# Designs tried in a protein design chat: VHH binders against 1-(5-phosphoribosyl)-5-[(5-phosphoribosylamino)methylideneamino] imidazole-4-carboxamide isomerase 1 (hisA1). Part 4

Target 1, 247 residues: 1-(5-phosphoribosyl)-5-[(5-phosphoribosylamino)methylideneamino] imidazole-4-carboxamide isomerase 1 (hisA1), of Ruegeria sp. (q1ght0)
Amino acid sequence: MMIYPTMELLDGRCVTLDKGNLDAPMIWHVDPVETAKGFAEAGAEWMHLTDFNALQGDSSNQDLVEELIRTAGLPIQLGGGIRSREQAEFWIEKGVGRVVIGTMAAYDPAAVAELAKYYPDQVVLAVDVWQGQVMTEGWRKSGAWTPEAFVKAFGNAPFAGILVTDIDSDMSDLDAQLGLISGLAEQAHSPVIASGVVRSKDDISRLKYLPNISGALVGRALFNKTITLEEAMETAQPNPEPVAEFL

## First folded at step 16 (VHH; from r3 with H53Q)

Design j4
Fold by OpenDDE, look of step 18:
Parts: C-alpha cells; structure tokens; sequence
Structure j4 (fold): chain B 247 residues (1-247), chain A 119 residues (1-119)
C-alpha cells in the first residue's frame, strides 16, 4: 500500500483542520517547502496537497503551490477548489502530478469523465461522504449522490485514483470507516485511496490487509510526530508470503 | 515575550506608495512564519501577504504585483512595500506570527497601523 504524506495549506501555512473548520486551524510550525522536500527525501512517491484558500475561491497560495510543484522533488496530488476544466488544465500545465476533483464531479460527471480521458492518470475523483451522502463545496453541501451511485456514474473513466473520505467518522470508529472505504473499493475500477483514517501505525497495518485499497493519506500523524514517514511506509509494505519450506 | 510593533501607516493619495514596518522581539523572524493582515471598516480580516520560514511568499490576488513582503534578519523586522495604492487598500494593517506548543497554536498580533488611501 502506498503512503501519501499529506500537507494542507492555509494562508501559506501548514495546517490541520478539525472537520473542515477554518476558524480554528491547528498551525504547524514548519516550512511548507522544506516539509515537502523532507517527504521526498524520506522516499515518498507522491504527496497529497490540499489548498484551503483555493477551496474558498482564494488564490493566495498559488505562488507557493507552484513553487512546491517545482522544488518538492516528488509529484504532487493537488486538491482544493478545482471546479472547472480550465482550472484543472492550469495546474496540469504547471506540472502538477494529479488534480483532485470533487464538487465538479458531482455536478457534471460527464465533464469530469471526459477530463479523465483527456488526461489519463492525472485526475483523481474525490468522494467525500457524510451520513451516506456525497458532500460538495468543501463539505458544506449535501449532494444528491450516494457514494455507490456516484462512483458507478463514471464507469471505466481512467482516474488515477478515487480518494474516499468518511467525514462522519469519529476517529475512534476505524471499523466503520474501513467498511465504507472497502465497500466502495469493491465497486471501483480505479485505485482507491483512503483519507482521514490513519492516526497510528496500527491503522496502517489494518489498511494494508484490505485487498482493494491502494493507498492512504497520512497528515496529522506526521506533523504531530505520532509516526514518521519512514515508519508509515515500512508498515504499509505487504507481508512476505510464507515461503513453503519444501522438506 | 513575543512582541510585534507596526509602523509606517498614514495618509496617502491614490497611486502613491507606502512602506510598513514590523519590529519583532522575543523570536527570530527567519524562524517563524510572518504575515500582514488587514481589516477595513465593516469587513473581515484578510491575509495581505505572508512569508514562510524558508522565504516563500503568498499574496492576496488584489495586491499581487503591487505589494511586496520582505524581512531583514539583522533588524529582526518584516516589511510591506505597498505601491500603486488604491482606495480599497484603506485598512488597519497588522503584523502577525504564531507559535506552537504541542497541538496548540498561539497567534501574536501587533497593535496595527492605519493606512488611509484618499484623494
């Protein structure tokens, strides 16, 4: 299973939000660019980056995001505020590895499917779930989609991945979160990435045994030093199959 | 004790220039994120410009190309050069930093300096 070290930006700072609350962000005392470089140095293949300003229609972080793309040393999966083909293409042209699309996908599935076909392996479908419904607009609006219907609507669109976030989960009910993500993964034709479920090494250990999950985001746990990226990546490695000792 | 003291505000005509200064004490400016925020009457506070520990900068869209944030490590100060000022730039400007203790964040704000752009 692949680990996606995750960085979230607000006003040029690394932050963690509690349930998407922008009014009281936890601000980490680290440099964003140096942190990203650290991810690359640790051996991460991808990093996930969320721009919370862009999510609000604010482009204040644009220059910083561009710098990250150029200097981080690893490809970036970028989410936050990408709600049109033009916005997606802008970032693709800037050299981003992948763009994460959520809200636009809920309103115009056909357009996003076409985008995925035009840019194979560069579009990630975001599925944010709250109380059995797909959420849009930064978790502010309940959509008309069930998660299953939403994923099904895209058929065999060549997404680089499907990023599933269970918003309703208290961080204490990992089983429920894993059940939701695993269920969607069974129906998906693209690699599924689990979001918001990793707090410890134990969580990673549980995730790696799920057959249809290709990756997991790790954010807060890295910044609060609950786990190192190296440890997370090591833990995520599949266990070697027992070699039958032929006597 | 962390302290931020802004200066340089005043009355300026549209199209004019002004440089704001923020003198920091109790921490090293190169070790902290620093930013300028502004608040106009009846409006919410908004980020104007920020500078990361590594020297990366962020700007709000309306000031990009007109404003420049910089720091002087020797003077332990942060600056905001404001060019081509507009009436809509009128606001109280604050210098801001933060510290982290565990999972708690502490914001430090200066007292602010008033910038008035008027003919």
Amino acid sequence: as target 1 above (247 residues)
Amino acid sequence: EVQLVESGGGLVQPGGSLTLSCAASGFTVSSNYLAWYRQAPGKKRELVAGITQGGSTVYMDSVRGRFTISRDNAKNSVYLQMNSLRAEDTAVYYCVTYTQEGEKTFDYWGQGTLVTVSS
Scores: ipSAE 0.884, ipTM 0.951, lowest interface PAE 0.4, mean pLDDT 93
Fold by ESMFold2, look of step 22:
Parts: structure tokens; C-alpha cells; sequence
Structure j4 (fold): chain B 247 residues (1-247), chain A 119 residues (1-119)
């Protein structure tokens, strides 16, 4: 299972948001560029980057994101505010490894399926779920889609991944999050990446029991130091589980 | 302990230039993210420009190419060079930084310096 160390930007700072609340972010006392280089130095093969300013139509982070793409030393999958083919192509031409598309996919699935075909291995579908419905516009608006219908609408479009977030769950609801993610992974024709579920090493271990999960995002847990990136990647490596042969 | 003191605000004509300064004490400017925010009358505070610990910069779209944030580690100061000023740049400008203790963020704001762009 691949670990995607995850960085979220607001106003040029690494942040974590409580349920998407932009008004009171947790601001980590770290440099974004040095942090991303640290992901590469630890041996991560990809990082995930979310631009919360871009999600709001605000291009304040653009130069920093370009610098990250150029200097981090590992490929970046970038989400936030990519709402047209032209915007996706802008970032691809800047050298981003993948673009993450949610709202545009919900409003124009055919256009996003075509984009994925034109840019193989460079388009990630974002599936953000609240109470059984796919959310759009930065989790502010429920869509018309169930998660299953949404994924099905794309047929065999060659997404680099399907990034699934269940945003209505907390620690007491982890089993519900895993049920949603595993159910979508069973029917998906592209690799599924879990988002919003890893708070500790134990959560990574639990994800390994799920069939067809190709990766997981790890963000807050790296910044609050509950797990190191090296530990996360080591825990995520395939390791067949012993079976209880005597019970 | 952490203090930020802005200076350099004033009245300036459209098209003019102005340099804002932010003198920092209680920390070194290279150790922290610093930013300029502004608040126009009747509006919410908004980011103008920021500079990261490593020297990377961010700018709001309307000021990119006109304003430049910089720092001088020897003077422990951050600057905002404002060129080609417009009436919509009229605001109180604040220098801001943040500190962290565990998962708690503490913000520190200067008292602000007024910039008025008017004929």
C-alpha cells in the first residue's frame, strides 16, 4: 500500500482544517518547501498537495505550488480549484504528476473521463462523501450523486486513482469509513486511495486488511508527529498476516 | 514577548509607491512565516503577501507584480514594497506571524499602519 504524505496550504502555510473550517486553521510551524523535500528524503514516492486558496478561487499559492513542483524532489498530485481542462493542463505543463478533480467531475463527468483518457495516469478522481452523497465545491454543497453511481458514471476511464474521503465520520465511525471505502474499491476500475482515515499507525494496519486499497493519504498525523513518514511507509508495506490455524 | 511593529503608512497618490516595514522582536524572522494582511473599510482582513521560513513568497492576485514582500534577517524586519498603488489598495496593513505549541496556533498581529491612496 502506498503512503502519500499530504500537505495542505492556506495563505502559504501548511495547515490542517477542522471539518474544512477555513476560519480557524491549525497552522504548522514548518516550511512547505523544506517539508516536501523531507518527504522525498524519507523515500516517499508521491506526495499529495491540496491548495485551499485555489479551492476558493484564490490564486495566492500559485507561485509556491509551482516552486513545490519544481523543487520537492518527488512527484506531486495536486488538488484544489481545478475546474476546467485548461486549468488541469496548466498544472500538467508545469510538471505536476497528477491533477485531482472532484467538482468538475460531478458537474461534467464526460469531460473528465475524456481528460483522463488524454492524460493517462495523470488524473485522479476525488470522491468526497457526506451522508451517502458526493460533495462538491470544497464540501460546501451536496451533489446529486451517490458514491457508487458517481464512480460508475466514468466506466473504464483510466484514472491514476480514485481518492475517497468520508467526511462525516470521526474516530467512533472508522468502521463506517472503511466500509464505504472498501465497497467503492470493490466496484472501481481504478486504484482506490483512502483519505481522512489515518490518525495513527494502527489505522494503516487496518487499511491493509481491505482488499483493493492501493494507497492512503497521511497528513495531520505526520505534522503532529504521532507517526513518522518512515514508520507509516514501513507499516504500509505488504506483509501477509499470520492465520490462527489452531482455533 | 513576540512583538511586531509596522511603520511606513501614509497618504499617497494613485500610481505612487510606498514601503511598509515590520520590525520583529522576540523571534527571528527567518524562523517564522510572516505575512502582510490588509483590512479595507467595511471589509474582512485579507492576505496581501506572505513569506515562508525558507523565503518562498505568496501574493494575492491583485497585487502580484506590483507588491514585493522581502525580509532582512540582519535587521529582523519584513518589508512590503508597494508600487503602482491604486485606490482599492487603501486599507490598514497588518504584519502577522504565528507560533505553535502542540496542536495550538497562536497568532501575533501588529497594531497596523494605514495606507490611503487618494488624489
Amino acid sequence: as target 1 above (247 residues)
Amino acid sequence: EVQLVESGGGLVQPGGSLTLSCAASGFTVSSNYLAWYRQAPGKKRELVAGITQGGSTVYMDSVRGRFTISRDNAKNSVYLQMNSLRAEDTAVYYCVTYTQEGEKTFDYWGQGTLVTVSS
Scores: ipSAE 0.823, ipTM 0.932, lowest interface PAE 0.8, mean pLDDT 89
Fold by ESMFold2, last read:
Structure j4 (fold): chain B 247 residues (1-247), chain A 119 residues (1-119)
Amino acid sequence: as target 1 above (247 residues)
Amino acid sequence: EVQLVESGGGLVQPGGSLTLSCAASGFTVSSNYLAWYRQAPGKKRELVAGITQGGSTVYMDSVRGRFTISRDNAKNSVYLQMNSLRAEDTAVYYCVTYTQEGEKTFDYWGQGTLVTVSS
């Protein structure tokens, strides 16, 4: 299972939001560029980057995101404010490895399915869920979709991944959240990446044994130092196949 | 005891230039993110420019190419060079930084310095 160290930006700072609340972010005392380089140095194969300014139509982070693409030393999966083919192509031309699309997909699934076909392995579908509904506009508006219907609407569109976040998570409801993610992974025709469910090493262990989960985002737990990136990746490694006995 | 003191505000004509300064104490400017925010009457505070610990910069769209944030470690100060000023740049400008204790953020703001752009 692949670990995606995850960085979230607001006003040029690494942040974590509680339930998407932009008014009171946790601001981590770290440099974004050095942090991303640290992900590469630790051996991560990808990182996930969310631009919270771009989600609000604010391009203040654009130069920093371009710097991260050039200097981090690993491919970036970028989400936030990508609402058109033109915007997706802008970032692809800047060298981003994948674009993550949620709101546009909820409003125009056919256009996003065609985009995924045109850019194979470069488009990730975002499925952000609150109380059984797909959310849009940075979790501010409920959509018209259940998660299952939303994923089904794309048929066999060749997404590089389907990124599933359960926003209404409660620690006591982790089994229900994993059931949602596992159920979507069973019906999906693209790899499913779990988001918002890793708080510690134990959560990675639980995800590892679910069928068809290709990866997990790890954000807050890296920044609050509950787990190191190396530990997360080690825990996520598949068990080696048995080796013939030898002396 | 983090403190930030802005200076350099004033009245300037459209098309003119002005340099704002933010003198920091209680920390070194290279160890923290610092930013300039502004607030016009009746508007919410908005980011103008920020500089990261490593020296990367961010700018709001309307000032990109006109304003430059920089820092001087020897003077423990951050600057905002404002060129090609416009009437919509009129606001109180604030210097801000943040610290972290565990999973809690503390923000520190200067008193603000008024910039007025008018004929």
Scores: ipSAE 0.854, ipTM 0.943, lowest interface PAE 0.6, mean pLDDT 89
Fold by OpenDDE, fold request of step 23:
Structure j4 (fold): chain B 247 residues (1-247), chain A 119 residues (1-119)
Amino acid sequence: as target 1 above (247 residues)
Amino acid sequence: EVQLVESGGGLVQPGGSLTLSCAASGFTVSSNYLAWYRQAPGKKRELVAGITQGGSTVYMDSVRGRFTISRDNAKNSVYLQMNSLRAEDTAVYYCVTYTQEGEKTFDYWGQGTLVTVSS
């Protein structure tokens, strides 16, 4: 399983939001660019970057995101506020590795499917789930989609991945979260990336045994030093198949 | 104790320029994120410009190309050069930094300096 070290930006700072609450961000005392470079140095293949300003229609972080794309030393999966083909193309042209599309996909699935076809391996479908419904507009609006129907609507669109976030993520119900993600993964025709479920090494260990999960985002746990990126990556490695000692 | 003291605000005509200064104490500006926020009467506080520890900068869309945030490590200060000022730039401007204790974040704000752009 691939670990996606995750950085979230608000007003040029690395932050973590509790349940998407922008009113009380946890701000990490780190440099965003240096942190990203650190991810690359640690051997990460990808990093996930969320722009919380862009989610709100604010382009304040745009220059910083461009700098990150140029200087981080690893490809960036960028989420936040990409709600049109033009916006997606803008970032693709800037050299971003992948763009994450959420809200637009709920309103115009055909357009997003076409985008994925035009830019193979560069579009990630975001599936944010709250109480059995796909959420849009920064988790503010319940959509008309069940997660299953939503994923099914895209058929065999060549997404680079499907990013599944369980917004109801409570430490007390990890099994339910994993069940949700695993269930969706079974229906998906693209690699599924788990979001919001990794808080410890134990969580990574649990995720790696799920056959249909290709990756996991790790954010807060890296910044609060619960786990190092190296440890996370090591933990995520598949257990060597017991070499069936052919007796 | 972390302290931020803004200065340089005043009355300026549209198209004019102004430089705001923020003198920092209790921490090193090169080691902290610093930003300028502004709040106009009846409006929400908004980010104007920020500078990261590594020197990366962020700007709100309306000020990009007109405003420049910089820092002077020797003076332990951060600056906001404002060019081509507009009436809409009228606001109280605040310098802000933050500290972290565990998982708690503390914001430190200056007293603010008033910028009035008027003909």
Scores: ipSAE 0.890, ipTM 0.955, lowest interface PAE 0.4, mean pLDDT 93
Fold by ESMFold2, fold request of step 23:
Structure j4 (fold): chain B 247 residues (1-247), chain A 119 residues (1-119)
Amino acid sequence: as target 1 above (247 residues)
Amino acid sequence: EVQLVESGGGLVQPGGSLTLSCAASGFTVSSNYLAWYRQAPGKKRELVAGITQGGSTVYMDSVRGRFTISRDNAKNSVYLQMNSLRAEDTAVYYCVTYTQEGEKTFDYWGQGTLVTVSS
């Protein structure tokens, strides 16, 4: 299972939001560029980057995101405010490894399915869920979709992954979050990446054994130092096969 | 004690320039994120520009290409060079930084400096 060290940006700062609350972020006392380089130095194969300004239609982080793409030393999976083919192509041209698309996918699934076909291995579907509904516009608006219907609408579209987040932490505990993710993974035709469920090393262990879970985002737990990135990646490694004994 | 003191505001005509200064004490500016926010009368506070610990910068779209945030570590100060000023840039400008204690954020704001862009 792949670990995606995860950075979230608001106004040029690394943040964690409680329950999606943009008005009271936890602001980590770290430099974004040096932090991303640290992910590469630790041996991570990918990082995930969410631009919370862009989710709100605010381009304030654009230069910083471009700098991260150029200098972090590992491929970036970028989400936040990518709402058209032109915006997706802008970031692909800048060298982002994957674009993460949620709102556009909810409003125009056919266009996003076409985009995934045109840019193989570069499009991730975001499924952000609050109280059983797919959220759009930076977690501020409920869409027309249940999570199950949303995933079905794409059929066999060749996403690089399906990123599932349950953003209602007050109304869901870890077991409920894992139930949602596992249920979607059973019907998905693309690898599922779990988001918002890793609070400790034990959560990685639980995810490793769920079918069709290809990876997990780890953000807050890295920044608050509950787990190191090295520990997260070690825990996520596949179990060794038993060796048969013949006498 | 963390303190931020803004200066350099004033009255300027459209198309003019000003340089705002933010003198910091109680911390080293290269160790912290610093930003300029502004608030016009009757409007919400908004980010103008920020500079990270490593020197990376962010700008709101309406000021990109016109404003430049910078810092001088020797003077422990952060600056906002404002060029091609417009009437909509009229606001009180605040310098801000943040500290962390565990999982809690503490913000520190200066008193603000008024910029008025008027003919």
Scores: ipSAE 0.832, ipTM 0.937, lowest interface PAE 0.7, mean pLDDT 89

Design j4
Fold by ESMFold2, fold request of step 23:
Structure j4 (fold): chain B 247 residues (1-247), chain A 119 residues (1-119)
Amino acid sequence: as target 1 above (247 residues)
Amino acid sequence: EVQLVESGGGLVQPGGSLTLSCAASGFTVSSNYLAWYRQAPGKKRELVAGITQGGSTVYMDSVRGRFTISRDNAKNSVYLQMNSLRAEDTAVYYCVTYTQEGEKTFDYWGQGTLVTVSS
């Protein structure tokens, strides 16, 4: 299972948001560029990057995101504020490895399915879920979709991944989070990446045994030092094959 | 004790230039993110420019190309060079930094310095 070390930016700072609250971010005392280089040095194959300014229509992080794409030393999947084919193409041209699309996909699924076909392995579908509903507009609006119907609407569109986030802050039941993700993974025709689940190594171990879970985002747990990236990746490794005994 | 002291504000004609300074004490500017925010009358505070620990910069769209944030580690100070000033740049400008204790963020703001751009 692949671990995606995850960085979230607000006003040029690495942050974690509590329930998407932009007004009171946890601001980590680290340099974004050096942190991303550290992900590459630890051996991560991808990182995930969310631009919270871009979600608000604010381009303040653009130069920093471009710098990260050029210098981090690993491919980046980028989310935040990608609302059109033209915006997706802008970032692809800058060398981002994948674009992550949520709100546009909820409002115009046909357009996003076509984008995924035109840019194979470069488009990730974001499925942000609260109490059985797909959320849009930075988690401010309950959508018209159940998660199951939303994923099904894309058929065999060749997404590089389907990124599932359970954002229900009133529920801490890991079994319910895993049930949601597992159910979507059974229906998906693209690899499913879990988001918002990993708080410790134990969560990685549980995800590893779910069918069709190809990866997990790990953000807060890296920055608060609950787990190192090396430990996360080691825990995510497939179990070794059994060794034959000889008489 | 973390302290930030802004200076350099004043009255400037449109098209003019001004340099704001932020003197820091109680921490080193080279190890911290620093930013300038501004607040015009009746408006929310907004990011103007920021500089990361490693020297990467961010700018709001309307000031990109006109303003430059920089830092001088020897003087433990951060600066905002403002060129091609416009009336809409009129605001109180604040220097800010953040510290972390465990999973808690503490923000530190200067007193602010007023920039007025008027003919």
Scores: ipSAE 0.835, ipTM 0.938, lowest interface PAE 0.7, mean pLDDT 89
Fold by ESMFold2, last read:
Structure j4 (fold): chain B 247 residues (1-247), chain A 119 residues (1-119)
Amino acid sequence: as target 1 above (247 residues)
Amino acid sequence: EVQLVESGGGLVQPGGSLTLSCAASGFTVSSNYLAWYRQAPGKKRELVAGITQGGSTVYMDSVRGRFTISRDNAKNSVYLQMNSLRAEDTAVYYCVTYTQEGEKTFDYWGQGTLVTVSS
């Protein structure tokens, strides 16, 4: 299972949002470029990058995102504010490895399916779920789709991945979160990447035993140092390290 | 004690230039993110420019190419060079940084300096 170290940007800062709240982010005291280079040095194969300014139509991070693409030393899958083929192609031209598309996919699934066919291995479908509905506009609006119908609408479109986020952080029921992700993975024709569920090594262990889960995002747990990136990747290996022993 | 003191605001003709300064104390400018935000009458505060710990910069779209954020580690100060000023740039400009304690973020704002662009 692949670990995607995850960086989220707001106003040029690495952040974590509580339930998508842009007004009160947790701001990490680290440099974004040096942090991304650290992901590459640790041996990560990909990183995930979310641009929260771009989600709001604000291009303030554009130069920093371009710098990250050029200098991080690993391929980036980029999400945030990609609402048209032209915007997707802009980032592909800048050298991003994959574009992550959610809102556009909810409003125009045929266009996104065609984009995935035209750019094989470069388009990731974002499925952000709250209370049984696909959310759009950076989790500010409920869409017209159930998650199952949304994924089904794309048929066999060749997405590089399907990124499933359980937004419902008010629920402490990890089994329900994993059930949602596992259920979507069973019907998906592309690799499924879990988001919003990794808080410790144990969560990675649980995910890797689910069928058809190809990867997981790890963000907050890396920045608050609950787990190192090396530990996350080791735990995700198909042949895990010897299990911890108790007294 | 973290303190930020802005200076350099004033009245400027359209097309003119100003340099805003932010003198910092209680932390080192080179080890922290700093930014300029502005608030125009009747508007929400908005990011103008930021500089990361490693020196990378971000700019709101309308000022990119006209404004430059920089820092001077010897003077522990951050600057905003504003060129080709427009009426839309009229606002109170704030210097901002943050500190972190565990998973808690604490924002620090200067008092603000008024920039007025009119002819």
Scores: ipSAE 0.719, ipTM 0.900, lowest interface PAE 1.3, mean pLDDT 88
Fold by OpenDDE, look of step 22:
Structure j4 (fold): chain B 247 residues (1-247), chain A 119 residues (1-119)
Amino acid sequence: as target 1 above (247 residues)
Amino acid sequence: EVQLVESGGGLVQPGGSLTLSCAASGFTVSSNYLAWYRQAPGKKRELVAGITQGGSTVYMDSVRGRFTISRDNAKNSVYLQMNSLRAEDTAVYYCVTYTQEGEKTFDYWGQGTLVTVSS
């Protein structure tokens, strides 16, 4: 399983939001670019980047994101506020590895499917789930889609991945979150990436045994030093098959 | 104790320039994120410019190309050079930094300095 070290930006700072609350972000006392470089140095193959300003229609982070793309030393999977083909293409042209599409996919699945076809392996479908419904507009609006119907609607669109976030999950019900993600993964035709479920090494250990989960985002746990990226990546590796000692 | 003291505000004509200064104490500017925010009467507070520990900068769209945030480590200060000022730039400008204690964040604000752009 691949670990996606995750950085979330608000006003040029690394942050973590509690339940998507932009009014009281946890601000990490780290440099964004240096942190990203650290991910690359640790051996991460990808990093996930969310721009919370862009999510709100604010381009304040644009220069920083461009700098990250140029200097981080690893490909970036970028989410936040990409709601049109033009916006997606803008970032693709700037050298971003992947763009994450959520809200647009809910409103215009055909357009996003076409985008995925035009840019194979560069579009990630975001599936944010709350109370059995796909959420849009930064988790502010409940959509008409069930997660299953939503994923199914895209058929064999060549997404680089499907990023699944269970918003309901009381941090206390990991099993329910894993169940949801695993269930969607079973019917998905693209690699599924689990979001919001990793709090510790134990969570990674649980995830790596789930079938059809290709990766997991790790954000807060890295910044609060609950786990190092190296530890996370090591933990995510498949266990060596027991070598049968032939007597 | 973390303290931020802004200066440099005043009355300026449209098209004019102004430099705001923020003197920091209780922390090292090169080790902290610093930003300028502004609040106009009847409007929400908004980020104007920020500078990260590593020196990366962020700007709001309306000021990009006109404003420049910088820092002087020797003076432990952050600056906002404002060129081509417009009436809509009129606001109280605040210097802001943040500290972290565990999983808690603390923001520190200066007293603000008034910038008035008027003919």
Scores: ipSAE 0.879, ipTM 0.950, lowest interface PAE 0.5, mean pLDDT 93
Fold by ESMFold2, last read:
Structure j4 (fold): chain B 247 residues (1-247), chain A 119 residues (1-119)
Amino acid sequence: as target 1 above (247 residues)
Amino acid sequence: EVQLVESGGGLVQPGGSLTLSCAASGFTVSSNYLAWYRQAPGKKRELVAGITQGGSTVYMDSVRGRFTISRDNAKNSVYLQMNSLRAEDTAVYYCVTYTQEGEKTFDYWGQGTLVTVSS
């Protein structure tokens, strides 16, 4: 199972938001570029990057995101404010490894399915769920989709991944979150990546046991130092298969 | 004790230039993120420019290419060079930094310096 160390940016700072609250971010006392280089140095194969300014239509982080793409030393999957094919292609041209698309996919699934076909392995579908509905616009607006119908609408479109978050605070039981993610993973034709469920090493172990979960985002737990990235990746690795030493 | 003192505001004609300064004490400017925010009357406070610990910069779209944030570690100060000023840039400009204690963020703001762009 792959660990995606996760960075979230607001006004050029690494942040964590409590229930998406932009007015009271936790601002981590770290440099974004040095932090991303640290992910590469630790041996992560990918990082996930969310641009909260871009989610609001604000391009203030653009230069920093471009710098991260150039200098972090590992491929980046980038989310936040990608609302058109032109915006997706802009970031692909800048060298981002994958674009993460949620709102555009909810409003124009055919366009995003077409984009995924044209750019295989470069488009990640974001499925953010609240009270049985797919959310859009940075978790601020309920869409017209159930999660199952949303994923089904894309058929066999070759997404690099499907990133699933259950953001319903009333149903924030971990077992329920894992049930949603596992159920979608059973139906999906693309790898499913779990988001918002890793608080400790034990959560990684639980995800590793579930079938069809290809990866997990780990953000807050790295920044508050509950786990190291090395520990997260070691915990996520498949156990070696026993092999007979003689016939 | 963290303290930020802005200076350099004033009245400027459209198309003119102005340099804002933010003198920091109680911390080293290279160890912290610093930013300029502005607030016009009746409007919400908005990011203008920020500089990270490593020297990376961010700018709001309407000032990119016109404003430059910079840092002088020897003087423990941050600057905002404002060129090609427009009436819409009229605001009180605040220097800000943040500290962390565990999982709590503390923000520190200067008192602000008024920039008025008018003929």
Scores: ipSAE 0.847, ipTM 0.942, lowest interface PAE 0.7, mean pLDDT 89
Fold by OpenDDE, fold request of step 23:
Structure j4 (fold): chain B 247 residues (1-247), chain A 119 residues (1-119)
Amino acid sequence: as target 1 above (247 residues)
Amino acid sequence: EVQLVESGGGLVQPGGSLTLSCAASGFTVSSNYLAWYRQAPGKKRELVAGITQGGSTVYMDSVRGRFTISRDNAKNSVYLQMNSLRAEDTAVYYCVTYTQEGEKTFDYWGQGTLVTVSS
């Protein structure tokens, strides 16, 4: 399983939001660019980057995101506020590795499917789930989609991945979150990336055993030093198949 | 004690220039994120410009190309060069920094300096 070290930006700062609350972000005392470089140095193959300003229609982070793309030393999976083909193409042209599309996909699945076809391996479908519904507009609006129907609507569109976030994650019910993600993964025709579920090494270990999960985002746990990126990556490695001791 | 003291505000004509200064004490500017925010009457505070520990900068769209945030480590200060000022730039400008203790964030704000752009 691939670990996606995750950085979230608000006003040029690394932050973590509690339940998507932009009014009271946890601000990490780290440099965003240096942090990203650290991910690359640790051996991460990808990093996930969320721009919370862009999510709100604010381009304040644009220059920083461009700098990150140029200097981080690893490809970036970028989410936040990409709601049109033009916006997606803008970032693709800037050299971003992948763009994450959520809201647009809910409103115009056909357009996003076409985008995925046009840019193979560069479009990630975001599936944000709250109380059995796909959420849009930064988790502010409940859509008309069930997660299953939503994923199904895209058929065999060549997404680089499907990023599944269980927003309802009562952190107390990891099993329920994993169940939701695993269930969707079974229906998906693209690699599924689990979001919002990793808080510890143990969580990574649990995810590792889910056959249809290709990756997991790790954000807060890295910043609060609950786990190092190296440890996360090591933990995510497939267990060596028990060498059948042929007696 | 963390302290931020803004200066440089005043009355300026449209198209004019102004440089705001923020003198920091109690911390090293190169080790902290610093930003300028502004608040106009009846409006919410908004980010104008920020500078990261590594020196990366962020700008709100309306000021990009006109404003420049910079820092002087020797003076432990941050600056906002404001060119081509517009009436809509009228606001109280605040310097802000943040500290972290565990998973708690503390913000520190200056008293602000008033910038008035008027003919």
Scores: ipSAE 0.894, ipTM 0.957, lowest interface PAE 0.4, mean pLDDT 93

